VHH binders against Probable acid ceramidase (asah-2). Designs and how they scored, part 10

Target 1, 379 residues: Probable acid ceramidase (asah-2), of Caenorhabditis elegans (q09551)
Amino acid sequence: RKVDNPDFQPNCLVGGPDIYDPAQSEKVLWFDVNLDLPPRQRFQQIAKAYKKEIHAVFDVLNYFLTIIPGVNAWELIGNMTASALDKGMIMNPYRDEVLGIAEVLDVPLGNLVFLNLFYEMSRFCTSIVAQTEDNKDLYHARNLDFGQLFVWDIAAQSWGLTEALKKVSVNINFFKNGKLLFKGSTLAGHVGVLTAMKPHKFSLSMNAKVQPDIINVAKWYMGAYENTDLQFVMYFDRWLFENCDDFQCAREKIAGVKLLTGAYFILGGANPGEGSVLVRNTTSVQFERKLFDGANDWFLLQTNYDPDKDPLFIDNRRDPGNACMNKLTRANVGMKGIFTVLSSKPNLNKTTVHTVIMSVTKGYFETFIQKCPNPCWAF
Key: E = the ipSAE of ESMFold2; O = the ipSAE of OpenDDE; V2 = 0.75 times the mean of E and O plus 0.25 times the DockQ between their complexes.

## First folded at step 1 (VHH)

Design q05 (framework vhh_7qbe_3)
Fold by ESMFold2-Fast, scan of step 1:
Structure q05 (fold): chain B 379 residues (1-379), chain A 123 residues (1-123)
Amino acid sequence: as target 1 above (379 residues)
Amino acid sequence: QLQLVESGGGLVQAGGSLRLSCTASGRTFSMGWFRQGPGKEREFVASISYSGGSTYYADSVKGRFTISRDNAKNTLYLQMNSLKSEDTAVYYCAAHLGSYFDWLSQPGEYDYWGKGTRVTVSS
């Protein structure tokens, strides 16, 4: 539960000399995706712009999977994924969107689909929804942590996969019928969104749930679920933003969806008090926490653990994150305050790919790449 | 252009049974049945997922109606048992092309609609 090593000690930058300003961090690039285009064409501009960076991600994964001489594990996984696709693994329009990207990248479809599914397995995340003291605004923010145990670079003191994923982080404006529909933060090559906002309507971030239901993904590859209605979380979120216009619609669809894996859905809305965390298993809602369930619950923070479970001591971002939010106080809820909390260690760590800050009421959406100088927690 | 064609409607006595069919001109995902009685808005009856593995029913028909599908024939069915006079309505078939979710219970969630088939239940 506790670590005594100085490299693992939490810091909280709130009220300290090292107050962090989002203006000091690198911002990712914005791209437009026109949903009125045929699915195969929608993501080709992004794929072309990031071809080298996406290939670098493939190189890290291929290197990690090179464990048996004479066995090409990357090719095997690609072939297995292609076989699963023939059995209806991914439905249109997502299948054709990924196919269009594969054509630009000149890679087998199965390997690119595997990369898209691999992103759904992001293990370590921190999401926050917080209501301002005047009740006018809701801030929704998250750290996306991914790359644990994937190619440690001793000289750089960093994870190879995390560093590659930082370079493919992008923001997208999704257009439909010539108008902005919603904004998303994603990774180039991926057609789903893990963090998104429909300005003035609602916002969503999804955190991975680490449970035995990972076996469902393996069964899916083996064809056990070829006639299933179970959804991949990231493709369901695309559907959600294309079909819901408010917090209530989003909440109801999240509560009803059948999922391939469990997940944490952190949801923000446009009206005071519209903030929730839905802890989903594959078929139902296990827990739902709402802003102001208690009189002093002006924020909700979700990592990768059920509310009734203790975090692993090696990965306790929940307790220091909650403590840092309490130190911030409700009076200081805003872009800089929330960003400072998510820049505090260990919520900022060696696996943090990017940080997203959203405000539904202000229509604000931005993704930042942060450095984590030593001492910085490895996981 | 996807077309949906309903059939199987007619006159039936209370307590009787009817089976409605809806044939699609191409592939569909989630499908549902809605009905509209005289002077009423279109209301949800039942929905079915793409695989047919998940179904949802309005409380008023649960236990009496069964929704099913045959994807090889691009056909949706509604088996209606223990019919009541309040089941009198025009029944509409609906399809969603971009989703296979079975909880689609709002008319606005469906992309394509049939022209309807009339069911009259006599007392």
Scores: ipSAE 0.000, ipTM 0.207, lowest interface PAE 16.2, mean pLDDT 81

Design q07 (framework vhh_7qbe_3)
Fold by ESMFold2-Fast, scan of step 1:
Structure q07 (fold): chain B 379 residues (1-379), chain A 121 residues (1-121)
Amino acid sequence: as target 1 above (379 residues)
Amino acid sequence: QLQLVESGGGLVQAGGSLRLSCTASGRTFSMGWFRQGPGKEREFVASISSSGGSTYYADSVKGRFTISRDNAKNTLYLQMNSLKSEDTAVYYCAADEYGSWYDEPSDYDYWGKGTRVTVSS
């Protein structure tokens, strides 16, 4: 395994000759999902368009799991997930939405549901909300990092799963009653959202915890967990955008929901100062950070660590990201400035699948696929 | 910097058909057609999402006009059938830079200069 390991110090692109213009970067395709259609039909257009690319993701996961001779672990995991589904594991409409995708892809429902759940359990992220100097706009942006330890390609100096996931990254316009309801960034084959915005209302990105409580996941898989109040974060996010019209509604629902796993919710709104990070365990809010809790807190940055804990030194994106935001200064908060920070190493690394930039007040929402030229951190 | 150029306007008899085209100099997301008749304000005609999977029409043109797009050619179309004298207007192409599908003029960032359609009785 040959891995490019840059120094762990911030390598900020802000003010340098390597200015990243998002207009010059690869953008993902936009698709429409009509929520007025029967659930089984809603995601079939995307599934048809990305059938080959989604099968390639399955191939990478299956290849990773074939390390044990004579054991078809992918088939076993799919069968275990199917057994749990027979016991009421996932509620409609999400179950029927995933079923519709499985029919187009011609794959067992259990394996596709496992892929959807894998997105819930295993990801690294950097999310930022930042207020412009004139208070007219708030930018909300994130890097989605996924695929570390999943099939290293020595020649390409890349992770096989990360490269496959780049090819299934899509944007969705969700419609209801003939009108645009909200926008989301997702992976083709998944019906949940990790990053979404209701134009002129609010935005959300969700980051996973590095050390999740896996006991609840194991109990849920074995059909032994009886708590029907628990929600999957990605499906809760879909519910939130269908049922809230502002920052305050979203904040209250995030604070009150019971979750299968803890997560970080990064929330942006339409009014000056509407930016927050809610650190959730399964039953309550552990910590809440808000824009302008201190007079100079014009941005919040969240990676995958609780605010009272130090990042692992091999995965310290928090300190470099904060340093690059401070170097950017509030005067330069805008699409290009925030994109430049998220293009700075190690926040941009070999596991970065995509970058999303949002502005609630402008209605701006776009997902970019970035290259991380060597030297580039592997994790 | 994005440029939109409309074409296909002209004189047509009532009950006739006409196809308008709008060519963009680069990638676009949601797009729409608007029109301004003699002595009237600019009004919405039709809009189409980035993928072309969703369309929205003004009540006055539903069932008569069809909006479509060819993303490989960066081109938007408006097929106008069963034209009426009330359809006489300058037709404008509009595009949203921020990747949003909208049904209001204020939500569109780029506009063409217009193409004139005259429907005679």
Scores: ipSAE 0.000, ipTM 0.227, lowest interface PAE 16.1, mean pLDDT 79

Design q08 (framework vhh_7qbe_3)
Fold by ESMFold2-Fast, scan of step 1:
Structure q08 (fold): chain B 379 residues (1-379), chain A 122 residues (1-122)
Amino acid sequence: as target 1 above (379 residues)
Amino acid sequence: QLQLVESGGGLVQAGGSLRLSCTASGFTFSMGWFRQGPGKEREFVASITWSGDSTYYADSVKGRFTISRDNAKNTLYLQMNSLKSEDTAVYYCAASEYDYGLESTPWEYDYWGKGTRVTVSS
């Protein structure tokens, strides 16, 4: 079956008549997280600064989950998650970091952890890694799309969850032993990072799969994975940036880790040609794509579908994204060029929370909140 | 509308030093200095990214000029040492709505100051 075409036409701003207005983009705020502090204290400044905005995210989720009269599904999910945490699935320091946030927000720990799991499993993304023509620089960028089907606002023509998540988007400088260790983009209330870079070392963006391993999540709630090495992707990302100093270390750890759910890992490095996409299931690498596997493969683009599978008709960001990169050409790979591609519809859509642009070689890292003026794809 | 205001220009003898400043009325990403000498087109001098981690210089000024920024004050600086008569120009501060991280042509900058004059006597 096919869904009727709403007559939406993709655009590509590269060389087109449409002018992207950068004045419509907003930058997120930067915060410092000192990893030398006790875990409970590390994220409390951010939690205090965004308490109202994080509660707005919880309100959207609570509204959706408590639709059935007489059933407090939000409380039930929180209690079930807290019970599962007692089995040691989330290791310190992450457990204590999340607990510190929960104390500031005055919410049960289980509900905050459920939000972390929900973010890990339920988001769409577009990630790009591209090598400049002179081979000196690599650009790594992504759109984070989240909030599909969560409370459409007819008056604002927007998704309630997406708009709430825009307001909790933050950049973090992580410090250890008094020195900058790495930079990350995340959502206030989370201790994990969705997108991160260790300047002059390596970068990473993680994309979720459209079909998460729901059976594995159910088994985790039932205790089937007690005393196992399974990791949550967002917390594994934090561990990776604290324990690896280059592309090769990061690649090897990503390939070897055991995960609760599969994911796409888009990895960039400091040396020419250090760009890859690792398609991970829970135990192994399913596929690996590298820059210059073909002579003309100067970029890699990953959305939320395995390389050998077609995207869903209503969610084809892969084909227009690839077409726009090809229109850009390798000669124009740079911050402005890549940003223009990620500002092109439907890669920019009503569920786009933020856009991150990184360059490992330049040490550049920034997150932007973009508007998607109508006509704009709903998801 | 964003405003850029340059200061610190003046008359200096060859071999001397000057420090230029540029204060922005608000937030800026990539910033740079350009100059226009008598009877010449506007040319690139130096640029700096938002973080200050990446700097770029024209070959003619490399090793003599240092670009820096203070984001808390929305201020860009250009420390000019070992000045030559060829450095005589009106110096323009420029800001971008994007952080290019590269040597930029004038068209890549969205905001411009009115300029400050530097005259180097031989």
Scores: ipSAE 0.000, ipTM 0.149, lowest interface PAE 19.4, mean pLDDT 79

Design q09 (framework vhh_7qbe_3)
Fold by ESMFold2-Fast, scan of step 1:
Structure q09 (fold): chain B 379 residues (1-379), chain A 123 residues (1-123)
Amino acid sequence: as target 1 above (379 residues)
Amino acid sequence: QLQLVESGGGLVQAGGSLRLSCTASGRTFSMGWFRQGPGKEREFVASISWSGGSTYYADSVKGRFTISRDNAKNTLYLQMNSLKSEDTAVYYCAAGRYLSGIYYSPLEGYDYWGKGTRVTVSS
C-alpha cells in the first residue's frame, strides 16, 4: 500500500525538453577506459582532465569536516582509510586504479579511497525502469542526489558539494580485448560506476538506503573483515559488468553477493519484462519487485525507502514520481518521457547531481546535468 | 556556437596520400569523418573517442585510413593512404557529445558538422 502526503503534491512536468535538442540539454563528457592497460594507467587521463574540479570537491569536504577547531577530521578519515588499505581491505585492481589517480592528483591515497566509497553515504536517488507499449524496448533512468547539508551557498542558492560533483560527472566506455565491454556513469576520481549498461545485455542503477549500516563500515575500518568476501557496492558493480553478459546472470549475482551495506539494485534487461528491483540487506534479498507482477505494472520506481515503509515527510519523491509516471502513460515511455518525469520536482531538487537515461535494446546511454530553478526543494 | 573547419582536400592520383585536418573552435568529445560521393548518400568513414584510445573505421577504408586527434590544438586528422577513385567525395568533420552514436546510430551521435572539404582521386 502506498502512502500519500497531502502537503507534498506532485509537480509533474510533461513535455519538457527533447533529449535530442542539444541547445536545451547539458550533457557530460565521454571518456574511454581500456581495461587491458595496467590498473594504475586506466583512469589517469580522466584524472588529468578533471584535476582542478576534483580538488574543488576535496576542498568542500575538507572545509565541512574541519568545523571543530584543532581537529582535522578530513586528515583523520584519510589516515584511517590508509590504515585499512594496509590490511588488504580493498582488492586489486581497484586499489591500484585509485593509486594511479592519486598520483596524478597529488593527493593522499586514503582520502581518494574514502571518496570512492561515498556511494554508501548518498542519501537520495530515484531510479525507474519501464517497458514500452509495443514491448520492443525497456528504458532505465535515474537521478543521483548527493550533497544535502554540505556547505550552503546563500548567493547561488545551492549546495556546494552538489555543484562541485556536477562538474566531475563523466561517462565512460570500458574496453577489454579491444572491444566495448560496457558503459558507465560516474564521478571523475572514482573507479566504481554509479550507473551502468552493457549494450543489448543489461543495465543497473544502485540506490542507497536512508539508514546506512555504519557497524559494518566501522568494522571494516578496524580490520575485522580481514580475509572475507564482503563487497563494497561500488566495486561490486564494476565486477558485475566485467563478469555477467545478461539479466539473469546479473540478477543471480546481485541476489547472492555479501555486501558491507544494504542497497537497492534496479536492474534492466534486453528482453520484454526483464526489469526488477532487488532490495538487499548485507546477506540476502529482502524484497524483489518485477515488471508485470501485476498486469498493469509496466514500470518500477525506487527511491531510498523499502516498499513497505513510508518515506520521510520532507523526502516523499516516491509518490510524486509514481504519479508523474502514471500521468505520462505507457504509450509515452521513451527517453523524452522518462527524462521529463525525472525533471519534475521534487524528483529534481537542489541535491540532484545528474540524470542518466539508458536503453539496453537501443544501446543508448547518456548523462545530463539539470538546473533546478527556484522554487526548488533543498533536499 | 561550436565551429568546425576542414582543410587539406585536393586532387591526388590513385595510390597517393592526403591528410585532412579539422579544427574546432572549442572543446570537442567524440569526433568523426563522413563523406559524400557524387550521387551518393553521406556515409561514415571513421570515428575517434576524446582520448584517442578508441577508433572505428568503415570496412571500405580499414587499413588505408588512420584517424587521430590533438586535443591541445583542438584538431582532428584523417591520414588517407592508398587512395582509390571510389574515395572521391566531399569529406565532413563531425563532433558529438555521445560515443554511443558511433556504435548504434552515428547520425544521432553528432551535434556539430563542418562544411566539408573536397577530395578528388584521379585514375
Scores: ipSAE 0.000, ipTM 0.146, lowest interface PAE 18.8, mean pLDDT 79

Design q10 (framework vhh_7qbe_3; at its last look DockQ between E and O 0.01; V2 from the best seeds 0.00; counts 0 for: pae E 12.8 > 2, placed apart)
Fold by ESMFold2, look of step 2:
Structure q10 (fold): chain B 379 residues (1-379), chain A 123 residues (1-123)
Amino acid sequence: as target 1 above (379 residues)
Amino acid sequence: QLQLVESGGGLVQAGGSLRLSCTASGRTFSMGWFRQGPGKEREFVASISGSGGSTYYADSVKGRFTISRDNAKNTLYLQMNSLKSEDTAVYYCAAVPFGQWIGYTSPESYDYWGKGTRVTVSS
């Protein structure tokens, strides 16, 4: 039955009631991952704790991909990915870390490996870095939007995949040699990080391009890149936190890495003005936007489109997000202010899984499961 | 089966130079050098991509050591300059024979290892 298609206007919540409740961040649990353990053991406690919820993610993906008559695409993708893993197309330690998860789960290995790669390709996001008025602090935040292509859940009035992913949202403290090395947020069953911070050093979020180089990914599955330097971004992100100790190191490594697909790297640091968005293709930096560089001022906002191109008309989170940040003003940059901007529509939408807010200078790291009350954009 | 054989180790005075080689018995992708000093754990020194287009160095050797490779000869090199007593170690060659990824700094990323070559730096 035909229903009216309502006109959803942007709705910036700045200036309204205080919606920031830090107690809600306690609903996203913290786990310690000990990098001194053999790779196969590192993620098993998380996998065990979230076994039921990871299976629910599998059930959603299986249902969606098997609804097409005559093709079991979920099984096919799983078999192709298992073959790639057996051929060494996924490098250690990540190969063995995923195998360790598989030892405690009752899911097909190939589909588990695919889930890890899928999270690389599907990160639709709004990321913000912003400098406080007194120049003492920098805040870095992001919405993770995930689930746009999956079946609408009538009971939940939301996307089935998005609702399942909320239940696997976790925070991790990574330890090496008995000491905290860095913090990150991720989805249980995933061995990478989606949003991360090395306290008092630097922070990173990565946004996918709306038009990734899917041909390169397909060629990778066919073995075309056996003797090349190309990497998935997600594994590189984790390498950065294991191998860099400041903003400049991270920036230099992001500029030089060879990638399987391009991405947007949103980087924050510990010193005033250390905020950048690096727009990467597979071989080089296409463009860098920096705080206080003459073209930008106290904040940077990045979605999933190159800065010199218009967003798709059906997905303009850029202009409303920028307008809401300007309404907030520099004086109100902080946990409350940034949370309010990222809870404003359409940057908050039905695909939004969680919001992460970080401060490198203060060591704050908070993750909030999001809900978009009706009326709300489907994506 | 891939075999890696290091050579070129020896005794060198502080401030001197030495060049290590590692010959692989077959095709490789990413390769790296690691070292283990007396009473210490194995540590990363340098890595290089399969094409040779990307390199990474530990901070302790950056600017003094240069990693390179000759893919026609299946040989990896480490040029070590301005050597210090702290560089005394057994140096190991490591490789990944297949895969699209650049070599990482962690030992667990490498599937094949040589037996090592000893470098002693005297004061």
Scores: ipSAE 0.000, ipTM 0.341, lowest interface PAE 12.8, mean pLDDT 83
Fold by OpenDDE, look of step 2:
Structure q10 (fold): chain B 379 residues (1-379), chain A 123 residues (1-123)
Amino acid sequence: as target 1 above (379 residues)
Amino acid sequence: QLQLVESGGGLVQAGGSLRLSCTASGRTFSMGWFRQGPGKEREFVASISGSGGSTYYADSVKGRFTISRDNAKNTLYLQMNSLKSEDTAVYYCAAVPFGQWIGYTSPESYDYWGKGTRVTVSS
């Protein structure tokens, strides 16, 4: 299983210099979202603050999708998505929240909706849940890898989309009834959350599957799921935190939700042993990995492949990640330790937008914009 | 749990100065000062990032108040100069265990609070 990329060797930074600087998380801004506001108003402040940066994301996508002469794929996608929206394919409050953002950005609604759905088609992430040695704390972290195939900049040695996404990375405090409900990391312009935590309750990250559910996406565009309870994973994540108050509830809801695309749900709780990876298809749980269960130990690492399948040899982030965690040892589980692991290549690569590290038990939540210095994996 | 203890409050004449301190029982990231005057809602005064490199002030105190911190001592400070009667309030120290000052202008955004210290500015 341990197949390394011939071009790049894994490099675990554990045992090396201290690279963890919590002050660096200050670069990612925090916003408050009041869920008691009308949906159209909830995300407008973020949209206003990042209007230029969001447009930059659009520009990168437009550039990429107009490479083919004679075909404006960007416009086409926008029109198609707008049509789907008109058919009621996006449920409220999600729909109205996006509409509110669109009003601020002055962009075609279809393209914005597409951007929100784009993550559903993402391919690469690393998530980790790990229990401390004394069983008192649980740490949950993820790398968001996004931007593959979107405008490689030879001079900068980076993906244009990845760089653009770094600039729109934000943290959000979600409030309801005047109280903090949960915290999350997302991208400005998006209404869903990528990584989230309800302090002292549970935490969640979602990884996409490497195999795209293109058929389901096509069906969605055709209106097949009109007036259904089908959920987009990023929106479902928010819903989950609004409707669950513990690990078990979250787990049950994850197991039962209908999804447009399959995904890996990495779930952390407040109690010892409450760490799980749920492998989902669109209708059911295919597989579940639990902490301290079977072959599993004090941590779970999940990338974008089924646990029983080997990753592509050119994209083996799983084995190096596991090795790096083992090198870390349970005794060193913490913000620093986990950051070091997720900053190690190839888990850190040119597509890595940011690293999020959180602890449900401690109430910690830190987001780090990442950079992968050369030599580095392209994806 | 993180404990915050404010000190330095008292009676001061208008135009005078006062320095508030807040000692945290542990490591903090973003910290801030809020105040609640008589019959008023609690309002944002100032915030400082974990590293101390970024600061934010309410318009009403900008140019008069200075927020700072000593991370080695886990202490937050508020230097208040040119005090006015309208500055009379109970001042609260607040802390966030993570994140940065931007976005934490609402009281609800902070996880930990002190008991407050009273500042009275007399004419």
Scores: ipSAE 0.015, ipTM 0.308, lowest interface PAE 7.0, mean pLDDT 88
Fold by ESMFold2-Fast, scan of step 1:
Structure q10 (fold): chain B 379 residues (1-379), chain A 123 residues (1-123)
Amino acid sequence: as target 1 above (379 residues)
Amino acid sequence: QLQLVESGGGLVQAGGSLRLSCTASGRTFSMGWFRQGPGKEREFVASISGSGGSTYYADSVKGRFTISRDNAKNTLYLQMNSLKSEDTAVYYCAAVPFGQWIGYTSPESYDYWGKGTRVTVSS
């Protein structure tokens, strides 16, 4: 099949008999992670529960990266990453957390670390932050899209990596000193969070840039950052939720952090108008969009492109997503309304791993696994 | 094999000042100071990047304490001003084997530890 322009026309489910009810959708399981435990123990329960499913993710990646006869790129990448890890690329507590996972899974440490690094390079994401008409609630939601070009299953009409990643999607309640600290959505085998919320305080989702800083990744392997304060976005997200209690703290830290690669940070807060998108390069904020910068800016939508750039013709989720939000209208901003927009094609597509819906003010956090019935982009 | 040795602790009056030093047996990257008061868990005080260009402080000491380093001497410093009775603790020097973001304040982020130096603030 060929990617076609009609696949990126808005197909909004807003209104009518096909509005999806999130209560009827498949939800991921909740796990508790006690940050008071030694780092090696923190993620072992999840690793034990998902050992088979994580091995299936490894199998898909190994299959894809060994397509050239006589070349095992998966083994080469794993060995290179293990060599770099011996130089201290991932620091405690994250290093010991990953070591604990590797021990349970009985997998090469380098390949597990590469899996964590690979999530930084996710290509397709859609994040939305939207203010209700009564200004009482802010909804923050995202689709995580990953797995295009990794093993098409003709019988199932699906991408092998995407289907494997659906099965390792989990929700975590992070506890510290016996109290709930924050909630996160992640993939089993990963210690970082890409989507998280501190109830009644703030929420965050991170979107990758379409073109990552490849030179910086190469320098990371060589240990060039060992005397710097450069941070991985997913580990920075963990730190942020452990150390900030409101939108302003989170915004300040996101603006000031030094990153290995640039990213989009979509931030929501507890107070009316606390919603922003910070477009980050490695050292500074390139752009910042805020709710109500214009009178009608009651929502912000971010995919994987800078705000002053057009999406690629074959990856235009921005325009249909914005069209479906406008069709929803501000009056219908709520859990079901936002879920329906993220269930609308092409924002829902065959690479969509999961959908997260959050409300800081309500303390609501849930992750859903969605089906994308044909016709559904891509392939 | 990396060893950290703290010095400079002692008895000091409230409102006074004291300077702690920590000497490393070799090259270090990000470093921090932690303290443990009577009947309390070990808590973060301050951290500094490997270059010395970035610093981070616990709210309880911000504006009163200054962390600095002299890489030529493999020595970390903590200048403590306007000392309070609540600052009474054993102060520990900590280091990492590789670059670590200085904002992470958990003891488990640090691989190497000194044996501590006692600071008593009397009023």
Scores: ipSAE 0.000, ipTM 0.445, lowest interface PAE 10.2, mean pLDDT 81
ESMFold2 (binder alone), look of step 2: mean pLDDT 85; pTM 0.881

